# Designs tried in a protein design chat: VH-VL binders against q7dma9r51to147. Part 20

Target 1, 97 residues: q7dma9r51to147
Amino acid sequence: GDQVIYHCTVRTLDGVVVESTRSESGGRGVPIRDVLGNSKMILGLLEGIPTMHKGEIAMFKMKPEMHYAEIDCPVSAPENFPKDDELHFEIELLDFS
Short names: E, the ipSAE of ESMFold2; O, the ipSAE of OpenDDE; V2, 0.75 times the mean of E and O plus 0.25 times the DockQ between their complexes.

## First folded at step 5 (VH-VL)

Design Uk1 (framework fv_umesolerbart; at its last look DockQ between E and O 0.30; V2 from the best seeds 0.20)
Fold by ESMFold2, look of step 6:
Structure Uk1 (fold): chain C 97 residues (1-97), chain A 128 residues (1-128), chain B 107 residues (1-107)
Amino acid sequence: as target 1 above (97 residues)
Amino acid sequence: EVQLVESGGDLVQPGGSLRLSCAASGFTFSSYYMNWVRQAPGKGLEWVSYISSSGSYIYYADSVKGRFTISRDNAKKSLYLQMTSLRAEDTAVYYCARPEYVYDSSGITKYIFAFDIWGQGTLVTVSS
Amino acid sequence: EIVMTQSPATLSVSPGERATLSCRASQSVSSNLAWYQQKPGQAPRRLIYGASTRATGIPARFSGSGSGTEFTLTISSLQSEDFAIYYCQQYNNWPYTFGGGTKVEIK
């Protein structure tokens, strides 16, 4: 059960922001807090975040099945999210404890 | 053998144009972001531009924005840099460079823009 | 833009001795830091990525350390082929930036 705190910005492969936690990109400016092994998370984050170090900003390219097009995905996609597209997920890992 | 080979460097006048090419072999070119990095004679390294695997996502350093155009042809395994309005400060050896990935499962790739494969470079000289 | 500052600009060392090169970032780059070696007339060769991970085929005498804003490359027993210029590079934020280099030369 490690706690992870992170910002996430999702972009189309063309670079258009479709969702973000960052205030400068239309979000609330509040990072996500999850507990690995307890919180419901998309597959791509479950696989990607453990590869990161605290303070790292990383880009992940995810096929639809690694995010909201996963069969029986445990989380709901945001409104108007392009869930059938391959997307870039930029993650800033603020804490990993 | 994984290789990147640059070509097209030449002597050009200020204000001129030049097109650089980079031929890739020994790896799946269409799976990688590709980059140009340059080095002025006797100076350090400067990142110039990158282009996404599909060619749809492109970034430029401010020093070249509006004058240089990066492109790729995945069928030919080739990366290009179209240079226009050349200036003396563009004089450099131009390298194409491949970023590393650290994880590639079916459906997710993590890119690290630390370059594991470099070409040998092509010299561009801008002089009257 | 994140400014990478390397010191010293030139380091004179004898073969077999230890060399220590410094790299400082103007803001945190976490561990997203690479080190490159460049010899005259050649392309850069990546030595270290992730601040401390040796690239494949790089001899054990090369080691990297640090996180955040301060990083070190150590060559534990300098060989004749190690006299070169060394660059650090951050890949935390674009534009990706390089340090000005440290030239390691024969004392």
Scores: ipSAE 0.276, ipTM 0.693, lowest interface PAE 1.6, mean pLDDT 88
Fold by ESMFold2-Fast, scan of step 5:
Structure Uk1 (fold): chain C 97 residues (1-97), chain A 128 residues (1-128), chain B 107 residues (1-107)
Amino acid sequence: as target 1 above (97 residues)
Amino acid sequence: EVQLVESGGDLVQPGGSLRLSCAASGFTFSSYYMNWVRQAPGKGLEWVSYISSSGSYIYYADSVKGRFTISRDNAKKSLYLQMTSLRAEDTAVYYCARPEYVYDSSGITKYIFAFDIWGQGTLVTVSS
Amino acid sequence: EIVMTQSPATLSVSPGERATLSCRASQSVSSNLAWYQQKPGQAPRRLIYGASTRATGIPARFSGSGSGTEFTLTISSLQSEDFAIYYCQQYNNWPYTFGGGTKVEIK
C-alpha cells in the first residue's frame, strides 16, 4: 500500500467539531500517517483518500456505515462520539507515495 | 431547471455595507457546498468564499477576510454574502456558484470546486 | 497561493482553424484543473474538469490535456460562437485560483 499523510477535521452536519488533527480545532497539530490497506482506517477514508492528489483539501460527507458505525470498523470511536450520524470529514492530503 | 439567481447588487460608497442574496431552485440546495466568485470590470475571476452544506465549513479569500460574511438558509434555499467596509477594489459582478460532487458511492460524497452551475451575477459598484 | 498563468493573453484565429490555449500553475495541481468559457455579459460556463473530462453538453471540438503544471485547451475547428474569454482554474489547493484568461478573437 501507498503511504498517505493527512490532516483530518471531523464535524457533525450542524458544524460541531468532534475530532481534529489541527491545532486550531483542538488537535495536536500532528498529521495522521497511514498505509492504504494496512493501517486501521475507516472505510470512507480508505475509499476517499485515493481520489485525492497531494496538497488537495477535500470534503467528504459520510454516512455512518462508512465511518465509525461500520459493523467491523477497525478504528475505535471516542466515548460519546456521534458515530451514528452523518459526518463531514475535511481532509488535507499532505503527501502520498 | 437548475438555477441560481443573485440579487442585492447596488452602488455603495466606500466604507459602506451591502447584503447579496442568491436564490437556488431545481436541486437539493441543502446538499451542496456553495461559493461566491467575483469579477471586476474587464478583469478575471476571483474566488471569494465558500460555505459547506450545513454552514459549518466557511472559508474566505484573504482579500475579503474580516469584512465579508457568508451564510445560508437551507429552508429558504438561499445563500448570502454580507459585505462591510467596502472598498473601490470590491467593485465587481458577484456570482454564486455550485461545486461538482464527482465521487459518490452509497455512503460517500466528495466535492470538487470545479463549478458546474453559475448564477448570472449581480453588480456591486463601490465609488464616491 | 498557487498562481495560474494563461498564454497567450489574446489569440486570433479564423473559423475552422485550431486554437490552442495554455495554462501553467506555479506548482503541481495534478489533474485538478478546470476550463471555463465566458461570453460578454454572461456567467462563466464550465467546459472541462479533471484536466481532460468534458462537461455534459460540451461539443467534442473542445479537449483538455496536461497534468502537473502545464495544461492545454484545444478547440479543433473553431466556430464563430467560440469567440469568448477562456479561464483555467486549479482546485487542487485552497484557495482556489483562476488564470488571467485568454481572449479568443475571430480573425
Scores: ipSAE 0.373, ipTM 0.762, lowest interface PAE 1.5, mean pLDDT 87
Fold by OpenDDE, look of step 6:
Structure Uk1 (fold): chain C 97 residues (1-97), chain A 128 residues (1-128), chain B 107 residues (1-107)
Amino acid sequence: as target 1 above (97 residues)
Amino acid sequence: EVQLVESGGDLVQPGGSLRLSCAASGFTFSSYYMNWVRQAPGKGLEWVSYISSSGSYIYYADSVKGRFTISRDNAKKSLYLQMTSLRAEDTAVYYCARPEYVYDSSGITKYIFAFDIWGQGTLVTVSS
Amino acid sequence: EIVMTQSPATLSVSPGERATLSCRASQSVSSNLAWYQQKPGQAPRRLIYGASTRATGIPARFSGSGSGTEFTLTISSLQSEDFAIYYCQQYNNWPYTFGGGTKVEIK
């Protein structure tokens, strides 16, 4: 699979940060390094990131079935996660190889 | 009706400062990235800056980096551009511009920065 | 940054005739390409996005094509209100960049 490096901030529709790699949003400032198809990645990112190019910044609005859904998602949802709500994913693709 | 209205354009001397405002109406302002795009008289379009919905992501064109500051107040549905150290080459009509949601695949909507809504623009003139 | 080059700089066309405008990117921008129309004293108006998708309310005579580095805006039958400057813009990579524009004038 392709290796990807990206920053990600996940927000609820009302702007509450669920998680972030950005220090400005409470994260550690360390981008995510994944291998597409082999990592614990949510479906929306698996589909969305390949549409991006290096250096691109995008926002993805994902329906519940595309993020932390039990059926196809290899990652468990955080406690008190709004499982039934749409989420916003702010992604900066730093590298794609 | 979806609308963007810029204001604050003025005549200033080189080295001066100026703050532009953009008032949004008719849509959920807090859900959108917002942009400033400028156009020098008789010239083409130049992207200046954008700010994410919450303000967490901010980027500037190299030509204005370190001198301009983009910000927003979602409660007031307003976008701002604080300009400092103004130069003659900053003379332009400054537009507030909104990107659009596009459907990329099932369950995923992506913002694209193909601006569907523009303000009327506000003229900034930098001259001694 | 990705450099967008439009040609020709000026295009003289008679009413009712076909107008073909070109936009070239210095590197691939996939289909992340938009076209705008601008008339004197007005803000730009988006015509096309995604290289080939007409924006809402845009007449069918406007069409966009291309991908990667070569793009074309076509006006099948030029109307009097179509004389304006047209800009292409890539939104594939930051920073977003515009072409220099093509002025469509009456022949």
Scores: ipSAE 0.065, ipTM 0.731, lowest interface PAE 1.2, mean pLDDT 88
ESMFold2 (binder alone), look of step 6: mean pLDDT 91; pTM 0.922

Design Uk10 (framework fv_umesolerbart)
Fold by ESMFold2-Fast, scan of step 5:
Formats: structure tokens, sequence, C-alpha cells
Structure Uk10 (fold): chain C 97 residues (1-97), chain A 127 residues (1-127), chain B 107 residues (1-107)
């Protein structure tokens, strides 16, 4: 699989940040490194990131079944995470190789 | 070949309602995200609303939230904007514009900008 | 919302000269930026998308550059048909926002 390196900020419909890799949004400032097809990823990112180009920032609106509320989601939701809500994923794709 | 044609613009009194239509032809309407963009006389462009290809995702500019409703009918290849509680500052030429998006059964990604625009329909809110 | 600021508000150039138009975003929009041309009485026409990709049918004298927060539209060897107002637009974040426009007048 292709390697993808990206920052991710997850917001509720009300604009509240619930998870982020960015330090300005409470994250560690370290981007995620995933290998498409090998890394455990939520469905929406596995489907959405391949539509991006290097350097792009994209907004993905995901219904619950496309993220942590997926029936067999391979990724566990953080504690008190609104996994049954529609969420907005802002992805900055740093590298695609 | 590829065309968008707006209609429904009219003179309406403050507090009134009006429904705009946008008819698409020459392309697969159901594959495109649609936008309404307006332009007040002598002013710049202001984005108003968008609707996803399926109609599942909708956004509005803060200036029109609660007053305007965007909708589409893919079988009729038409986009609509229902406007209520109209104000003088809503006076503008209203354009519909298409945007290609990646849109699956629960994920929407926005790409490309607006590549095809209609000719516009004038809405005048005045007594 | 992301505020898009265009400068100058009006640019007057002689035929054959290069025109450079600027667009600034209050936050990074990556390369998700489009440029539009609007002639008096007409609907806007998309010139550039993805900050630097020229749309089909757009003359080679139009070029876009930049990423993040600073963007430029360049018109080399300006022609009389290029008299128009030019708008930048970000499609990176909701709501979508347009710049205030730059009016290009040929001297």
Amino acid sequence: as target 1 above (97 residues)
Amino acid sequence: EVQLVESGGDLVQPGGSLRLSCAASGFTFSSYYMNWVRQAPGKGLEWVSYISSSGSYIYYADSVKGRFTISRDNAKKSLYLQMTSLRAEDTAVYYCAREYVYDSSGITKYIYGMDVWGQGTLVTVSS
Amino acid sequence: EIVMTQSPATLSVSPGERATLSCRASQSVSSNLAWYQQKPGQAPRRLIYGASTRATGIPARFSGSGSGTEFTLTISSLQSEDFAIYYCQQYNNWPYTFGGGTKVEIK
C-alpha cells in the first residue's frame, strides 16, 4: 500500500473539536502515518484520502457508519467520543507515496 | 451543451417569499454538488448555499440561515432555493453553479471549485 | 469563516504589460483556491482551480501560483478582452468565501 502522512482535526456539527493531531487544537503536533490497506483506519479516511493530492487540505463530512460507529470498526473511539454523530474530518495530506 | 439556467427572480416586498429554480442540461446532474452564489448590484460575489449530489449534506452562509432552504430534484435535473423573510439586503443576482465532489453513501469531499455557472436571475426586495 | 483579501482593489495596466493580482487567506487553504473572471453583465468564469491548474480553454497567459495563505494570479501580456473583475475563492473550509475582487482596467 501507499503511505499517507496527514494531520486530522475532527469536529462536531456545532464546530467543537473532539480530536486533533494539531497542537493548536490540543493535539501533539505529530501527523499520522498510515499505509493504505495495511493500517487500521476508519472507512471514511480509507475511502477519502485516496481522492486527495499532496499538500491538499480537505473537509470530509462523515456519517457515523463511515467512522467509529461502523459495525466492525477496526479503530476504537476515544472515551466520551460522539461516535454516533455526523462528524467533520479536516485532513491535511502532507505526503502520498 | 452543458448549461445551467436560473429562473424565478422577481420584485418582492420585504418579508415576502420567493422560490428560485435552476435547470441543468448536458451533464449528469446527480453527480455534481450544487451551489447558490449571489451578487448585490455593484458588489462582489457572496456564497449562499450548497447541496451535495444526493441532497444529504447542506450548508448555508450565516446571513441566510433559517430563512433560505436549498433543495434538488435529481429526476427533474433541477436545483431550488426557497427564500423567506426577504430583506432589502437580499437584493442580488442569484447564480447557480456546479461543483464536482466525491460523494459516497456517507462521505462527501469537495474539489475543483465551480466550473459552470448559470446566467443569473435578479431578485429585488423593495416596497 | 476564512476571510479572503484581494489586492489591489483596482489595477490599471497598459496593453501587453504583465498584471499581478494578490489574494490572501486568513488561514491556510492549502491549494483549494479558485480564480474567476467576471466581465460586466456576465456570469463568472472559472480560470484557475487548485491554485495553479488552468481550466480548459483558458489562454496560457493566465497562470496561478501560491499555497497556504498567499496566492497570485498573473496575466502576462494583458489584452483588451482581459478587462474584468477577478475573484479568488477558497473551497477548503465551510463556509466557502470569496475575495472582494480586483478590477483590471486597460489604460
Scores: ipSAE 0.077, ipTM 0.583, lowest interface PAE 3.7, mean pLDDT 85

Design Uk11 (framework fv_umesolerbart)
Fold by ESMFold2-Fast, scan of step 5:
Structure Uk11 (fold): chain C 97 residues (1-97), chain A 129 residues (1-129), chain B 107 residues (1-107)
Amino acid sequence: as target 1 above (97 residues)
Amino acid sequence: EVQLVESGGDLVQPGGSLRLSCAASGFTFSSYYMNWVRQAPGKGLEWVSYISSSGSYIYYADSVKGRFTISRDNAKKSLYLQMTSLRAEDTAVYYCARDLEYTYDSSGITKYIYAFDIWGQGTLVTVSS
Amino acid sequence: EIVMTQSPATLSVSPGERATLSCRASQSVSSNLAWYQQKPGQAPRRLIYGASTRATGIPARFSGSGSGTEFTLTISSLQSEDFAIYYCQQYNNWPYTFGGGTKVEIK
């Protein structure tokens, strides 16, 4: 499938950062590179990212079943991650090919 | 058409109270975060307050915290700012602004892009003796 | 609070010329930066969000760039309707904060 390169910041409803690719939010500063349909992705990003345009920044509000609480979720959440809560995924799409 | 219309601005004495209203039309008001932003005569923009779509999450600028209360009525499609203990420094045009533009919804996923994409025309509050 | 500093305070430009406006944040705001245009007696209008994404209906002559702490708004060929005050705004941290504005006026 299509290749996508993006930054991701995951926040709780209270705005607390629980995960980020951005260095200013505690991440490594390296964006994620995935192949739609081939890479291990949470369901909400697999469905959501294709609605974006290159360079766009969007927030996806996801119910638990659309992220880490998805049955047989292919992506591992860190220990004590709030996977049963609604989470907000801020995505900056750097490339879509 | 998508519109926000503010009302309630008036001349008020220091220490007084005033309630501003913002009426929304042409969109699903209950799906949007809302903000109040003010601008003193001849000065720049200053963010005042934020309220989430449900009303459960609220934030204020330090300059107004404890004196102003933001609220919303989704059934009436209205945003409010209750202002108390008004000071001369609160004199400004007050704008309501729509935040986090809804662009897509699917089962369990809602997509928003960051705004303030729609602003009202403002309502003038003058605090003077 | 994150302090947003815009420079210059006033920029004098002739129609058809390029205008470059700067916005600096006191700490990183990632790409969570918007630009607004305000004409006298009017409400602000959103031009750019996410530092570089043009809002729907905004002419291609407007472009935004930058990330972290340094941002630029460029108007490639200034038209008469572009003379206005421009504000940057960060929406990365609470409280949201605006820059002091850059007035773009006719030379």
Scores: ipSAE 0.293, ipTM 0.713, lowest interface PAE 1.8, mean pLDDT 88

Design Uk12 (framework fv_umesolerbart; at its last look DockQ between E and O 0.05; V2 from the best seeds 0.00; counts 0 for: pae O 9.1 > 2, placed apart)
Fold by OpenDDE, look of step 6:
Structure Uk12 (fold): chain C 97 residues (1-97), chain A 129 residues (1-129), chain B 107 residues (1-107)
Amino acid sequence: as target 1 above (97 residues)
Amino acid sequence: EVQLVESGGDLVQPGGSLRLSCAASGFTFSSYYMNWVRQAPGKGLEWVSYISSSGSYIYYADSVKGRFTISRDNAKKSLYLQMTSLRAEDTAVYYCARHYEYTYDSSGITKYVWAFDIWGQGTLVTVSS
Amino acid sequence: EIVMTQSPATLSVSPGERATLSCRASQSVSSNLAWYQQKPGQAPRRLIYGASTRATGIPARFSGSGSGTEFTLTISSLQSEDFAIYYCQQYNNWPYTFGGGTKVEIK
């Protein structure tokens, strides 16, 4: 699969930063390095990132029912979790190859 | 029983290093975000560091940034805090605490809560010449 | 960082009386506010989260209220085991910050 490098900031609907790779948002400043289709990253990002251009910053609204396995997810959906809720993923695509 | 047990606290000289450990049991450690919180003798609580479930996201308090390193081993159900360049003001009881919860507002919207629901007993770190 | 200010620093209350503790944030933390109780020689214990949600196992006499910048922890009828230090904490912004604490002591 394609290799991708990107910064990610996850926010709740209330705008609270849940997690971030950016130092200005409290993260380590280290972008995520992933291989599309070869990891269990959030499904929405698998679909969204390929639509981005290098250097682009985009906001993706993802529902928690999507799989978060290898990208740290702020939420593990319980059985009674309403799957209509959204998280906002701010993605800056640094590299796509 | 859900439990966190800190260890590694010791007396060290300024400029020294120390590694703290936190052993988790009774729950799926890999599913939880973990924190270190410290408390100087007779003082209040101070958040130190946060690490996400897989370790991909890490946050530090400014007071420890560049000197402390948080890490985890999910296979061992353990949380760590590597401390370097220790200062007298780092003297404190260090707690590990988990946070991962959700709640619903009146509209039914899920809110994610990061309050610390489980704490260890703490381990004392003393930095003194 | 968001500064959390608790008042009063010390609150003297008689058993059976109502205790009201205040916590103020330097800027809005929405409802991302927790309260903890700490007794001597013990780790803190979570009482309230989400500003007003009582944690599991916490007696009904404890209640939290408020949003934005003003928050209150209320103990409707103080019991002997309630004498302790109480801390508020915001988890709306990094870095997470705690208040200075309110010591609830027996009058």
Scores: ipSAE 0.009, ipTM 0.683, lowest interface PAE 9.1, mean pLDDT 86
Fold by ESMFold2-Fast, scan of step 5:
Structure Uk12 (fold): chain C 97 residues (1-97), chain A 129 residues (1-129), chain B 107 residues (1-107)
Amino acid sequence: as target 1 above (97 residues)
Amino acid sequence: EVQLVESGGDLVQPGGSLRLSCAASGFTFSSYYMNWVRQAPGKGLEWVSYISSSGSYIYYADSVKGRFTISRDNAKKSLYLQMTSLRAEDTAVYYCARHYEYTYDSSGITKYVWAFDIWGQGTLVTVSS
Amino acid sequence: EIVMTQSPATLSVSPGERATLSCRASQSVSSNLAWYQQKPGQAPRRLIYGASTRATGIPARFSGSGSGTEFTLTISSLQSEDFAIYYCQQYNNWPYTFGGGTKVEIK
């Protein structure tokens, strides 16, 4: 698997931050490090991140079945957020491979 | 078919205000991130602002931050740019432009990148005394 | 902010000739580079994105190449409707920035 290092900010359609790796959005300021195919990842990120290039920032709109509401979701959903709603994932890809 | 039409450009004195509008047709406006891009007479393109599909994410170029406000009305399929404290340097044709959308078959994922696939014809704003 | 530099500022060519336009980024933008064509009195039209992918409806005589910091737009067998100003744009890093443009004019 390719290693990917990225920042992620997840928002609802009305702009409420659900979760973020960025300190300015309530995160710890530490990017996520995952290995495609080996790490437990949101389905939409497994499909979306490979379309990105190193340094790119992109926004992914995901239907529930592509994020935490996926039947086979390997990632635990944060408590008390609308997992059945469309979510927006802003991804900054810091490194690829 | 897919179309963006700007309006509201006018001659305004320095320090004045003006509101631009952009009307969308032929596509699901509420699903797209939208931009304002300007072009001063005889000069190149300069990105001004963007707004997400819901209106929740908004960003501005440093040159207009604090003076311009981008907004949208999805029910009316319209994008707006409220301009205040206008300067001679704001004289330009203002275009609204749609983010390039990349939708993956069978995935339920839409990727937006800042390349612009649909542009309006532009509306001229002149700031002069 | 990433600075995009286009050269030459003006390129004078005859119909049927090959035109080669350059775009350079002040730091790597990978392949996140688009090219736009603008004719007098008209809005820009997207020609290329992802450095080398032609947009829908764009003739095969337009081709893009490059990655990182050096990019090229090539127009083979230039036609009368191709005389226009061409802009490159990086969308790798915020804020997204455009080059100053290359005017392709008839000799």
Scores: ipSAE 0.481, ipTM 0.765, lowest interface PAE 0.9, mean pLDDT 87
Fold by ESMFold2, look of step 6:
Structure Uk12 (fold): chain C 97 residues (1-97), chain A 129 residues (1-129), chain B 107 residues (1-107)
Amino acid sequence: as target 1 above (97 residues)
Amino acid sequence: EVQLVESGGDLVQPGGSLRLSCAASGFTFSSYYMNWVRQAPGKGLEWVSYISSSGSYIYYADSVKGRFTISRDNAKKSLYLQMTSLRAEDTAVYYCARHYEYTYDSSGITKYVWAFDIWGQGTLVTVSS
Amino acid sequence: EIVMTQSPATLSVSPGERATLSCRASQSVSSNLAWYQQKPGQAPRRLIYGASTRATGIPARFSGSGSGTEFTLTISSLQSEDFAIYYCQQYNNWPYTFGGGTKVEIK
């Protein structure tokens, strides 16, 4: 159970922002807080975040099956999310404890 | 052999324009983020610009913003830097540099590592007179 | 932007001795730090990334350590080919920035 706190910006491969926690990209500016192994998370974040260091900004390119098109995905996609697209997930890991 | 080869460096007047090219070989160019990094004579390294694998994410150092344009042609495995309004302080060797791309065992996810693992030999741009 | 400060500017070391190079960041860069070696007339070569991970093909005598704001590159037994300029680079925040370099030369 490690706690992770992070900002996430999701873009199409062409750079169009689809979803973001950052205020400059249309979000509330409030990072996501999850507990690895306990919180319901998309597979790509479960696989990717453990490879990051605290304070790191990383870009992950994810095929649909690594996010909301995963079979039996445990979380619902945001409204109007392109569930069948390969997407870029930019993660700023604020805390890993 | 993984290789990056820059070309197009020249002597130009202040205010002039120049286009640099970087030819890539030995790797899947379209999977990697690419950068320009420069080094003024006798000075240290300065990051100039970066472009994502698809070309959709582009960033510039403040010192070149509005004057330089980075682009890529994935079919030709080529990276470009269009420079305009050149100044004496732009005099440098310009390097093409590749971001290391790391794939996990899980198929379908790629992490981009921002350290520059492959560098070209550089091309000299001199802005004077 | 994050300022990277390397010290000393020049380090004089005898072959076979240990060299210790310092790199400081103006704010935390976590472990998002790389080290490069540059010989005269050549492009930089990546030695270390992630503060401590040796790049493929880099000899074991090169090691990196540190996190946050203070980082060290150590060359445990200096070889004749190791006399070069060494740069650190942070990749934690845009814009990515390099230190000013440490020249390692023959004492």
Scores: ipSAE 0.228, ipTM 0.615, lowest interface PAE 1.9, mean pLDDT 86
ESMFold2 (binder alone), look of step 6: mean pLDDT 90; pTM 0.916

Design Uk13 (framework fv_umesolerbart)
Fold by ESMFold2-Fast, scan of step 5:
Structure Uk13 (fold): chain C 97 residues (1-97), chain A 129 residues (1-129), chain B 107 residues (1-107)
Amino acid sequence: as target 1 above (97 residues)
Amino acid sequence: EVQLVESGGDLVQPGGSLRLSCAASGFTFSSYYMNWVRQAPGKGLEWVSYISSSGSYIYYADSVKGRFTISRDNAKKSLYLQMTSLRAEDTAVYYCARGREYTYDSSGITKYTFYFDYWGQGTLVTVSS
Amino acid sequence: EIVMTQSPATLSVSPGERATLSCRASQSVSSNLAWYQQKPGQAPRRLIYGASTRATGIPARFSGSGSGTEFTLTISSLQSEDFAIYYCQQYNNWPYTFGGGTKVEIK
């Protein structure tokens, strides 16, 4: 499949939440909806999410070149985002079709 | 060195409440997800609840959803399970269990999936009139 | 939820015999499958994770195999201390689920 729905919480190496879709972590409580190959996604998620199964929770630890510090990254980092650091993406895959 | 010590198990009446605690030592508690797993007398294991390392993700088994609340205090290295509206079928030994990652490595990305690597001794909760 | 089915429910073997325990998942869990040992009156302890990776400190006589929906735990030469109930657990899909257990009794 090419459509994915997931929750994402992004943390720094020392565990600080810098972005989340979860309301308890400062997000809106609304999962992300993306289409693989048709939407702009960071490289690590584009590569990692297809290895998951519906309902799985996985953590992806990414070097900067696999997220917002990727050359020509199609997604802009949020303001004050630590894009040059290793970041940990905790993903709950809700749907994959 | 790694230790998980549960406490708080007791005899309670149906409809009652009880709070379980799990004290962690010997590892960086704030870096691990934690779980509660229970076992009714003479029966198998049933996963009850999950909480991520930061507390941002929390999940419950359908059998306890709306009645139990998992929480953690990373500064105190403690895990909690607040139980309300207790039923006879909640009678079980409750184990605190640490989640450990199973690692998949590739260029610039590491994927972790989780299993339980350390368990506490358990604390018995009996719900009876 | 993914249903985990273990067979047989009880296995009676003599010391030195091979014991083979099966675990089946109702849908694919890839290799995200763990095995636990529980002795009477004790908490479970990890034996195998990732379907086939033996945990540190676990004797070489324990081995795991399988992927997808069919998994096996083998004890190549059963010792008296291996009297226990063995549980499989999938950690691929939420919620995480356990099998019903296989009780290994020493004849």
Scores: ipSAE 0.174, ipTM 0.618, lowest interface PAE 2.5, mean pLDDT 84

Design Uk14 (framework fv_umesolerbart)
Fold by ESMFold2-Fast, scan of step 5:
Structure Uk14 (fold): chain C 97 residues (1-97), chain A 127 residues (1-127), chain B 107 residues (1-107)
Amino acid sequence: as target 1 above (97 residues)
Amino acid sequence: EVQLVESGGDLVQPGGSLRLSCAASGFTFSSYYMNWVRQAPGKGLEWVSYISSSGSYIYYADSVKGRFTISRDNAKKSLYLQMTSLRAEDTAVYYCARDRYVYDSSGITKYIAFDIWGQGTLVTVSS
Amino acid sequence: EIVMTQSPATLSVSPGERATLSCRASQSVSSNLAWYQQKPGQAPRRLIYGASTRATGIPARFSGSGSGTEFTLTISSLQSEDFAIYYCQQYNNWPYTFGGGTKVEIK
């Protein structure tokens, strides 16, 4: 299938970490395991991750329309999360199948 | 050890000013939003102010707007609250508390609320 | 602002009994609700966040439920160390607001 395993660090435009899976950025150190095409993923990740190669680290600079402010976004951002800001998603793709 | 330590609480006259500090250790301070929460003697908790991890977004309770200023120094791992025009009703223990959004155990990003609090510093506004 | 109302103001219970604490929001806060425990002379301690997620290190006897405007904190078998004041907090809207607290005391 289209299973992906990745680390994610989300930063504001000024470089501040909002959330991360990496322990050095305050996360638990456990990567995300998910399925591409899952209706629960944000648009920017659905489009971005398939362009990556295993082991690659990529930065996706997402306007609000590509993440939680997208009109048909299947996932609601928590209140006061910076969903209306441009956010930078640093993705390390660990595996895909 | 993850900890927050407040200081600067004192007895001050009405109309006076005071600066509180909150020193962070044991974690990446720049990755967390910070808050001030106060508690008047024998009363409940009242949220006072919020500052984003970069310092770019700041919010205040209406009761302190125009009188209190929240700030942070990420290089010094410190949070501040500059208080001016102090009133008797500002008498309280002032706590600093951290918060953020994290990836939870089910794979969903989640706001964790105030997971770590300081011990508090007492501000008394009295003649 | 969203007003958080906790009831009862004081709950008198015996050790080993079940305690049920209520928190009501004046408008929907989704599941963006936390519960804190405060003992005399101490800072508050986070028990629950996201309405029902138990914080690390918090005993299993504490559970949270609810969404929207009605929330409950349950302590299934009250221990002597659980006598404290409990606060709910919404973080759905600015400003953040706390309930007035429920004091859980020995009967």
Scores: ipSAE 0.000, ipTM 0.584, lowest interface PAE 14.6, mean pLDDT 82

